# VH-VL binders against b0r6t4: the designs that were tried, part 37

Target 1, 212 residues: b0r6t4
Amino acid sequence: MARFGVDEAGKGPVLGSMFAAAVAGDPAAVPDGVADSKRLSADRRAELDDRVRASMRVGVAEVPVDRIDDPETDMNTLTVAAQADALGRVVADGMAGYVDAGDVNEQRFGRRVANRVAADVAVTAEHGADDEYDLVAAASIVAKVARDAHVDALAAAFDADIGSGYPSDSTTREFLAAYVREHGELPECARASWQTSRDALGAAEQSALDEF
Below, E stands for the ipSAE of ESMFold2; O stands for the ipSAE of OpenDDE; V2 stands for 0.75 times the mean of E and O plus 0.25 times the DockQ between their complexes.

## First folded at step 16 (VH-VL; framework fv_oberotatug)

Design q5 (at its last look DockQ between E and O 0.88; V2 from the best seeds 0.84)
Fold by ESMFold2, look of step 16:
Structure q5 (fold): chain C 212 residues (1-212), chain A 123 residues (1-123), chain B 107 residues (1-107)
Amino acid sequence: as target 1 above (212 residues)
Amino acid sequence: EVQLVESGGGLVKPGGSLRLSCAASGFRFSDAWMSWVRQAPGKGLEWVGRIKSKYDGETTDYAAPVQGRFTISRDDSKNTLYLQMNSLKTEDTAVYYCTTEWREESGYYFDYWGQGTLVTVSS
Amino acid sequence: DVQMTQSPSSLSASVGDRVTITCRASQGISSALAWYQQRPGKAPNLLIYDASSLETGVPSRFSGSGSGTDFTLTISTLQPEDFATYYCQQANSFPLTFGQGTKVEIK
């Protein structure tokens, strides 16, 4: 039977969207080199993404900041929805495959993904599936490349260096702090529900109060 | 295999402080919402409080009897959940369980539980 | 706060019996209800979530039903390992609250 792999990228950033990707087809058609996806440069990921899209069916789903910040949602549920959306774009009845478990309970995650896909599919969810299955590793690359392109578009839109969008990136933190200082509010690309965003707002408010 | 191991329980006098730890393994701790649930000897279960994952703001909620006295925190680099207990009262005597929490269909549930650690508050 | 009341507080039963435990919420909680089993000296473990959904690995002799305020846990054919205390938990709103427990003992 035809097989699939699913993963997401951008769960942890303070800036921008999360992306899920699904890759479907013959496992033998997966390009060489996907197994080391965590160690790849951005240029190498882009090359592999081109090759994956040339030989396999690919689906991508985006979860924007407005959904991430919606208090009626949670990130693990959004990860289920994104993976199911991406998978639903490429599967047909009878397909089986692996997804990277984006939750504590693997069986729960796999059940929830499968239930949101209209096609009759067999989903196996595992932690670290991108390290074990080439189709999942390929999906990881596609999701990361989609995230990279999104970050580039944000940097262009703000005419600024925004870094990777992750809280651990000092360029990202500096962009966020500077924007809040100048405008008195978060940029629309910032996840307001993240601690990093709340810290930036709090720091600006305290600095303003200290001037009185 | 998912594993949760509580530690730090013991005997403490009323008004004292104690810090409990819960070491987690077998899953990505950063994905987890975590809760504390307690059980007084021979009694039922009582929810104490919870902390959401960093992806959902790392916010906390507490049961009224412990609000202002207990603080839940987490260190994702150590895969560890903490419960800081201040101004302890004899009514806080219980086995304290560390649990994972998830939301589904607007309900909140606990799927993994540790073995518990006993806190005794007495003169 | 939503108060959860279980009935009975305890019961005696034999292996093979059908056992029914009820749980009533002080206000509507839709289907947001869980059941936990606690064997003597052990931590609780999840049996049922969302009123009727079985957790992975839970034997099919366990079932849950109900919505709104009235819920039941049924053990169709009691086994030796099922002698334990059972707790319901409302999952709808904070603070999350538990019933007082139902102890199932060997007759």
Scores: ipSAE 0.845, ipTM 0.913, lowest interface PAE 0.8, mean pLDDT 93
Fold by OpenDDE, look of step 16:
Structure q5 (fold): chain C 212 residues (1-212), chain A 123 residues (1-123), chain B 107 residues (1-107)
Amino acid sequence: as target 1 above (212 residues)
Amino acid sequence: EVQLVESGGGLVKPGGSLRLSCAASGFRFSDAWMSWVRQAPGKGLEWVGRIKSKYDGETTDYAAPVQGRFTISRDDSKNTLYLQMNSLKTEDTAVYYCTTEWREESGYYFDYWGQGTLVTVSS
Amino acid sequence: DVQMTQSPSSLSASVGDRVTITCRASQGISSALAWYQQRPGKAPNLLIYDASSLETGVPSRFSGSGSGTDFTLTISTLQPEDFATYYCQQANSFPLTFGQGTKVEIK
């Protein structure tokens, strides 16, 4: 019986979209090396992504920055929606699989995801599912590669090194700081609701005041 | 299994300070919104405040009676929620519960609760 | 602030009884209403959210209904472990507020 795995990437970054991915197929057919996805280099992930896409059904959903910053939403709700969207692209009635749980209550998360999928599927949500199930690990890789490509595209658009987009990345922080100093506002790809974004704006404002 | 364990309660004089902790386990703490709810002896439940996850800006909200005196924070690396209570008043005497908070389209709910820790403010 | 008023404040019932508790909001809160159970000396437990959705693990004898301003918690067949205090909570606006509680006691 065909199974599926679902995961997301880009939940934490201050720059760019979040991505969810769903991978459906035979768990035994998952390419070797996928299980160690957290330790993979970007190049290795890209290679595995190609192999997964060549052998499995793959769906990807994007959550853009404007949705992330929407005060009427929250990240958990968006995660559910994104996973469901990705999953809906690859599943049929009667399929079952695992998703990486983004909620305190795993059962609730699984139910919420399943309820948003048109097909009648059995969804089991577990924390750390990407460490336990190869299809979820595969989905994690696909999501990460999609995220990486998105970040690369952003960097190209700005003709600048924007880093990984994560708050802990000094390159990302420097990019934001410089951008705000130059333009007086956040770039469109910045999640304004993030503290990192607020800090960048605050720093620029303070600097402007100090000049007077 | 989801578990929340409060600690740090005790006896304190009016004007004093106390810091409560809530140790979380059995779930990805970093994903969770967290709230404090208190209950005075023999009384009902009163929402104290909340902190969102880092993915939602880690913003905090407080009930009016504790605004400016209480501070909610979190350490995701330690799976711990905190409640710093300053300028304590006798009316702050209560069992303090930490709880997970989640959002439905309809609103905000508390699905998991600790067993609470007693704070007594008395001269 | 939204005020939540429960009725009754207390009631006596026997095992096997049908118990009904009501909660009224001072303003419309749509379906943003939860019910909690608190046994003596214990922390509250979520029973119902979104006015009528049963929390996972909660027995089916519990049910919630209502919308707008008037809500009801029903225990179809009271069990020994159901003797507790029940609280409604509006989930619509901040500050989040609870009803004063309804104590279900043994008759």
Scores: ipSAE 0.804, ipTM 0.910, lowest interface PAE 0.6, mean pLDDT 95
ESMFold2 (binder alone), look of step 16: mean pLDDT 94; pTM 0.953

## First folded at step 17 (VH-VL; framework fv_oberotatug)

Design b1 (at its last fold request DockQ between E and O 0.88; V2 from the best seeds 0.88)
Fold by OpenDDE, fold request of step 19:
Structure b1 (fold): chain C 212 residues (1-212), chain A 123 residues (1-123), chain B 107 residues (1-107)
Amino acid sequence: as target 1 above (212 residues)
Amino acid sequence: EVQLVESGGGLVKPGGSLRLSCAASGFRFSDAWMSWVRQAPGKGLEWVGRIKSKYDGGTTDYAAPVQGRFTISRDDSKNTLYLQMNSLKTEDTAVYYCTTEWRESSGYYFDYWGQGTLVTVSS
Amino acid sequence: DVQMTQSPSSLSASVGDRVTITCRASQGISSALAWYQQRPGKAPNLLIYDASSLESGVPSRFSGSGSGTDFTLTISTLQPEDFATYYCQQANSFPLTFGQGTKVEIK
């Protein structure tokens, strides 16, 4: 039976989109080194991504910033939708596999993903599935590489170092602060609903008040 | 297995303060929306407030009776939810439950509950 | 605020009985309605969400129906462990609110 693995990357950043990836194929054919994806360099991830794409069926879905900031949805719902979208690109009836669970209830998460896929597939959701199943680990790598490419494209568009896009990254925070000081608003790629974005706006407002 | 364990309840005088904690385990806490629900002795359930995950802005909402007096916060690094209760009143006496909250369609529901911790506000 | 009113406040039944509890909302809440069970000295347990969806692990003898303002929880064949207090909850708008509860007692 053909198997699949699904994961996402970019849930936590304040800048840019989130990505989900699905990898379908023989678990035994997953390239060596994929299982340790959390410790891989960006360059090594890119190499493994190429190998995965060469040997597996791969689907990728993007969740843009405007959807992330939409008050009518939530990150869990968006994660489910993104995983289902990616999965729908690689599966057929009768396939079964694992997805990295983002919900408190793993079974509910799996059910929600399966219900959004047109094909009749068996989805099992587990916390930390990327540490246990090679296809999920492969999907994690693909998602991370897609995220990395997205961040690089943003940096190029701004002609600036925007960092990793994560709130804990000082380069990202400095970029946001500088942008807001210069333009009086957040850049389009910033998730406005994030505390980091609100902090940047608040800091700029305070500075403006201090000048008067 | 999902577990929620409340602590910090006890006897406090009117006007006093108390901080409740909820220790979460068995799931990725940072993904979860969390709520407090209370139940006065022999009475029904009353929603107190909620906090979203950091991925949804980490914002809070409160019921009118506790607005301005109670503060909900979270420490994802410790898998812990907090309820800071200030200016306590006798009508705040209740068992306080920590709950996970999730969104289905356009609805908000409480799927996992702790066993609760009793707060008694009395002179 | 949306007020939730349950009926009856209490009822007596025997094992094997069909039990029906109703919940009315003061305004339309679509299907955003949940049912909870609370046994004495225990925390509430979710039974039904989205008016009619059975929570995982809940016995099939429990069912929910309704939309808009009127909702019903049905226990097809009451079991000994079903003697408890049941609460409806509107999940449509804030503040989230509960019904006053229905106590199901042994006859």
Scores: ipSAE 0.898, ipTM 0.942, lowest interface PAE 0.5, mean pLDDT 96
Fold by ESMFold2, fold request of step 19:
Structure b1 (fold): chain C 212 residues (1-212), chain A 123 residues (1-123), chain B 107 residues (1-107)
Amino acid sequence: as target 1 above (212 residues)
Amino acid sequence: EVQLVESGGGLVKPGGSLRLSCAASGFRFSDAWMSWVRQAPGKGLEWVGRIKSKYDGGTTDYAAPVQGRFTISRDDSKNTLYLQMNSLKTEDTAVYYCTTEWRESSGYYFDYWGQGTLVTVSS
Amino acid sequence: DVQMTQSPSSLSASVGDRVTITCRASQGISSALAWYQQRPGKAPNLLIYDASSLESGVPSRFSGSGSGTDFTLTISTLQPEDFATYYCQQANSFPLTFGQGTKVEIK
């Protein structure tokens, strides 16, 4: 029986942290409207996040850039750890629930999450679980709102428009290029091990050679 | 249901080139580290090379016998892994398997395998 | 490179027998070892990872043990579908390397 849901946000951006969120409680207490999460504006997500936190137990875990860039691990393992950390903050022995699978092998992902949680819990991992289970959809909203707040804080810290932080966002790519041109290095919020970041450094190096 | 389907094998003369494809389905391909493993007829398994996911830098590693001749690439929008094989030698004759790779407890393992595609390099 | 040596290279056995296959690494690999089964004409299938952890869906008659340089795969009660070639793989460092294989044949 499902009594918790877990998801993550921010696996794909080149800027900033990844977040995992866990939501636990009576499934009947999940606010109306969480199932529409893919169609929500940022304002509507924030409203639902408030309602979820008011009626459910919520845990959030952050994976910062320096852990993402650490060559001694990998993103799928970090996703396991983040989901387990978030889940461990809200569960007790005997609880069961669903997590959104952040790896190729659903059974492996579920096993690895369960093994990292101190409580004795039954974890079922499924691809697209946020589309099928309201508690996972609620967790998705919480994780995305945490990510949104993080991006806002980064923009304020750099006093700049940084876009969404995704490689496909031209504002994000322009921010990276401008920062490297001005400072000769990546901003601390950039995932240095990623191709987008390596490309930004390479482009600046080529431009410097063309000036000689 | 996870599926990996290799294609592009065939007969090629020494010095020639061939491009293998591996079509993936049943999982988010962008999450996957992918490897190529080959098996010469009547022989054992030999790791060829791998490519990490974009979330881990998208970098490649190759076995010494193929370094500089083979190139692994991926197209996440098409859920497809590629192996470009240049300057082929008779010792490259093998069935080529596409696999998913994962790291756990500092070890690297292969859980899903395709059916394989045969490459024959012969005069 | 870490060389993996399997023993025996082949064996004959009957349904119901206990079968033991060994694998030796040329240097210490901790517990970073996998076992694969390959039936004739099919792709390999993962049985064991991390020396002793059974992959999901693999029958409990398969077990693995060992650490460092010496590892063992055991099939407690051989079944008709178990006649295959078995490979160990060191998982510790690149290049990843396989043993030469052990063919298990019907007696």
Scores: ipSAE 0.865, ipTM 0.923, lowest interface PAE 0.8, mean pLDDT 93
ESMFold2, look of step 17: ipSAE 0.864; ipTM 0.924
ESMFold2 (binder alone), look of step 17: mean pLDDT 93; pTM 0.951
OpenDDE, look of step 17: ipSAE 0.863; ipTM 0.931
ESMFold2, look of step 18: ipSAE 0.856; ipTM 0.922
ESMFold2 (binder alone), look of step 18: mean pLDDT 94; pTM 0.951
OpenDDE, look of step 18: ipSAE 0.882; ipTM 0.937
ESMFold2, fold request of step 19: ipSAE 0.855, 0.819; ipTM 0.920, 0.909
ESMFold2 (binder alone), fold request of step 19: mean pLDDT 93, 93, 93; pTM 0.947, 0.947, 0.949
OpenDDE, fold request of step 19: ipSAE 0.892, 0.895; ipTM 0.941, 0.942

Design b2 (at its last fold request DockQ between E and O 0.89; V2 from the best seeds 0.88)
Fold by ESMFold2, fold request of step 19:
Structure b2 (fold): chain C 212 residues (1-212), chain A 123 residues (1-123), chain B 107 residues (1-107)
Amino acid sequence: as target 1 above (212 residues)
Amino acid sequence: EVQLVESGGGLVKPGGSLRLSCAASGFRFSDAWMSWVRQAPGKGLEWVGRIKSRYDGETTDYAAPVQGRFTISRDDSKNTLYLQMNSLKTEDTAVYYCTTEWRESSGYYFDYWGQGTLVTVSS
Amino acid sequence: DVQMTQSPSSLSASVGDRVTITCRASQGISSALAWYQQRPGKAPNLLIYDASSLESGVPSRFSGSGSGTDFTLTISTLQPEDFATYYCQQANSFPLTFGQGTKVEIK
């Protein structure tokens, strides 16, 4: 029987979009190796993504920086919307499946995803679902590959090494600092509402004052 | 299971300071908006303040009676919420609860609560 | 600030009774209202959010209604475990504020 899995990638980076992915089909058709997604190189993930798309139905949704920075919403609500959008592209009435819970309350997250999908579906949300269910692990790979491609496109657009886009990545922090020093503002790919971005602006202002 | 455990309450003199902790488990703490709510003995509930998740800017809001005296912070690596209370007054005597907060349909609500820690401010 | 006024401040009831508690906001809050139950010596727990939505795991004997400024919590058939204090909370604007509580006591 056809089932689904849903996950997101890119919730934690300070640079660029978040992505959600849904994978639907026969669980037995999920390619071998999806359970190791956390340990895979970007190239290996891309290979598995190709295999998932060859055997499964796949939907992807993007949440760009300007939505993430919008004070009228919040990241957990955006995660619900992205997962529901991705899922809605691949499901039919009567399907059931698992989603990785992007909220404190699993039952709330599952309810909110189901309510935003037009098809009549049974959604079970669990924390760490990508570790428990192969369809969710496959969705995790698809979302990460979409995120990887997005980061590559940003690096090309800025003609710079931007790192992974995570606050903990020193290359990412160095890119932010250099860009703000040169232009006096954040790059448009930065999540301006985040502490890392505010810190980069603050540091540049203090350095300018110290110079004078 | 979701669990919130407050600690750090006790007896303190007016003008003193106290730091409360709330240890969280059973969910990804980094996803959570967190609030402090207090209840004076025999009285009702009063919202104290909140801190949003890192993903929503980690910003704080405070009730007017505590603004400038209380500071909410979080350490996601330790799954811990903090309330630093300075310049304490007898009116601050209460059980302090940590809670998870969420936004839905433009409303803000509290779904998980700790069991509370008592702060007594007395001479 | 939005002031929340509950009525009554206390009531006495028997197991099996229908109980109603009202909550009035000092200004319109649309449907942004929650109800909490607090048993003696325990933390509050959420019953209802968005005026009428039942939180997961809450018995169906609890229901909420109202919008704007006037809201009602109903317990259709009071059970022994329902003897507690009930609080409404406006959820519309900061500071978030609570009613002063309604104590439901055994008759």
Scores: ipSAE 0.865, ipTM 0.926, lowest interface PAE 0.8, mean pLDDT 94
Fold by OpenDDE, fold request of step 19:
Formats: sequence, C-alpha cells, structure tokens
Structure b2 (fold): chain C 212 residues (1-212), chain A 123 residues (1-123), chain B 107 residues (1-107)
Amino acid sequence: as target 1 above (212 residues)
Amino acid sequence: EVQLVESGGGLVKPGGSLRLSCAASGFRFSDAWMSWVRQAPGKGLEWVGRIKSRYDGETTDYAAPVQGRFTISRDDSKNTLYLQMNSLKTEDTAVYYCTTEWRESSGYYFDYWGQGTLVTVSS
Amino acid sequence: DVQMTQSPSSLSASVGDRVTITCRASQGISSALAWYQQRPGKAPNLLIYDASSLESGVPSRFSGSGSGTDFTLTISTLQPEDFATYYCQQANSFPLTFGQGTKVEIK
C-alpha cells in the first residue's frame, strides 16, 4: 500500500523561503541513510535527494517571504498550507501517511493538513515524525535540499556570501547589516517580521544618527 | 503529553517585582504561541498578554492594565515562558496561568493550560 | 474593547437536565467565540472553539451555536462532572476578553 511522508524546512531563517516536501511510495524503497538527515552534510543530502526523486513520487511547495511576513497569516497556517500543497501533488484517494507536526496539537495539525488536500487521504501528524518514519525523513531531506538550492540562488543573485540565512549565522547577520547600511532597507529576501531584520534596521538607523 | 507547569508565584509587596516561569513539555515549544491568563480569587478569567513564536516575529501584546509593567518573554532553548511583573499592585493578585495559543479561522484560542501559580500582592 | 456578557451568572440544575448558557458580545465577532469549563480548584479547559467546533476529547453532549453577537453553549444531558463554571471568550480582536462566567450548581 502506497504511503506518504511530509516535512518542511526553512521555518527559522531570516532570509528566503520556507519549503515543504511530500514523498509517496513504499517505505521499504526509501534509500539507505535517509533516517539520519539532521546529521548529513549538504552534499550527502543532495545525493540522497537524487535517489529519493529517482525512486519515489515527490512534491515540493514553496512559501515565499512576502507570505511569511503577511500579518493576516502565521507560520503554523503557512506550514499546514505548504504541507498540504506538497502532499496534494503526490497523493490519491485512499492513501495514508505521516506528517511532521508543526502544531502543539498533533491531531489538529493532521486534520488541518488533510482538510486542505483534495484527495481523500488519512493524515497522521506526529512530533518528530522525521525521526520515526522513513518517508518523512525522505521528505525532510527533499525539503532541506530545496531550501539549500534556494539559498544558493539568492547568494548568486546578490553576488555575495549570505550564509545559511539563519539568525545565528554571523555571515547572514553581516550580510544583512551591510545591505541595510548600503541601501537603507532590507533586501527583498529578508523576512521583515523577524527580530534579526528589525535589529539590522535599528542598527543602521542608529549609525545614521551618530553621523549627525 | 502536553504539560505546562507554572512557577515563581508568591507573596510580594505593592511596588515589588516578581518573575513567573512556565515550563513546557510534550511538544515543540518553538512552534507555540503562548499567553498568560490570570484569575483573581473568586473572580473570572482575564487575559494578560501573549508572545508569538520566533517564526512569527516573537512579538508581544498586553492587556491595558499590565501594559508597561509586565513583560512576556521566552527561551526556546529551555522550553520556558516568562512573565516579568514589575510595579505590582494589589489588583494584580491572582492565579496566573500559562496557556498555549493557536489561530484558527482568524480566531485566537487557548487549548492547553497549566495549573497556575498564585501571586499575592499585599502590604 | 469587546465586552462579553453571559447569562445567567449562575443556575441550579439536576443530573440529566438540559442546560443552556448564553453569551453576548458588545460588537460583532463573527464566529470567533470559545467556551471554557473550569471545575473547582482546576484550570480552565477548552470545550468549544469557533463558536461551534468541539475540541478533541470533549463529550458530544456539549455543543455551541451562534454568530455575530449572540452565542449559546448547550449541555444536552448534564452529568455529575459538569457542575462547574463556564466562560465564553471572544477570539476576534485584542485585547482578548472573557465573559464573567456562569456557575452551574447542583439543584
């Protein structure tokens, strides 16, 4: 019986989009090594991504920065929507599977995802599902690789090292600071609602005042 | 199982300060919006304030009676929610509950509650 | 601020009774209304959200209805464990506000 797994990557970054991925197929056909996705190098993830895509049905959804910053929505809602979108691309009526729960209430999360999928599927949401179910782990890898590619594309577009895009990354913080100093505003790929972005803007403003 | 455990309550004089903590477990804390709700002895429920997740800017909102005196913060690495209460007044006497908050159909609701911690402000 | 007014403030009922509690908002709040139950000495528990959606694990004897400004919580057949105080909460706008509560007591 065909099953599916769904996960997301890029909830935490200050730069760039968030991605959700769905993988459908036989859990036994998931490539070896997928279960340890959090410990994998970017290159190893890319290799596994290729293997997953070669053997499984894969769907990917992107949530852009402008949607993330929309005050009329929230990350939980966007995560649900993204997972459902990705899942809708690979499922048919009667399928069942697991999704990584992005809500305090696992059942609620599963229900919300299922309600947004056109096909009649059984969705079970669990915290840490990527550690327990191989299809979810595979989905996690696909989502992470999509995120990595997105970050690389951003770096190329700016012709600059933007780091990983996470607030904890000094390269990312330096990029943001420099960009704001130069342009007086955040780059388009920056999530303005993030504290990191607000800090960058505040720092630039303070510097401008000090020059007077 | 979702658990919320408040601590830090006690007796304090008017004008004093107190910091409450809420230890969360059984879910990914970083995903959760969190609120404080209080209940004066023998009275009803009163919303105190909220903090969104780091994924939603970690912004805070407060009820007017506590605005400027109370500060809500969180440490996701410790799965802990905080309520810093300064310039306490007698009318702040209440059991303080930490709650998870979620948004659905454009509404804001409280699905999980701690057992509360009592704060008594008295001279 | 949106004011929430519950009716009645208290009522006496017997096991097996049908109990109805109303909540009125000072302005339209669409369906953004929740009901909570608080047993003596306990924290509140969510019963109903979005005016009529039953929270998971809550018995089916509880139901909510209404939209706009007038809402109702109904307990179809009161059980011994249902003697408690019930609160409505508007979830539409900040600050979030509660009704004053309705105490359901044993007759």
Scores: ipSAE 0.893, ipTM 0.939, lowest interface PAE 0.5, mean pLDDT 96
ESMFold2, look of step 17: ipSAE 0.834; ipTM 0.913
ESMFold2 (binder alone), look of step 17: mean pLDDT 93; pTM 0.951
OpenDDE, look of step 17: ipSAE 0.858; ipTM 0.926
ESMFold2, fold request of step 19: ipSAE 0.862, 0.828; ipTM 0.923, 0.905
ESMFold2 (binder alone), fold request of step 19: mean pLDDT 93, 93, 93; pTM 0.949, 0.947, 0.948
OpenDDE, fold request of step 19: ipSAE 0.887, 0.891; ipTM 0.937, 0.939

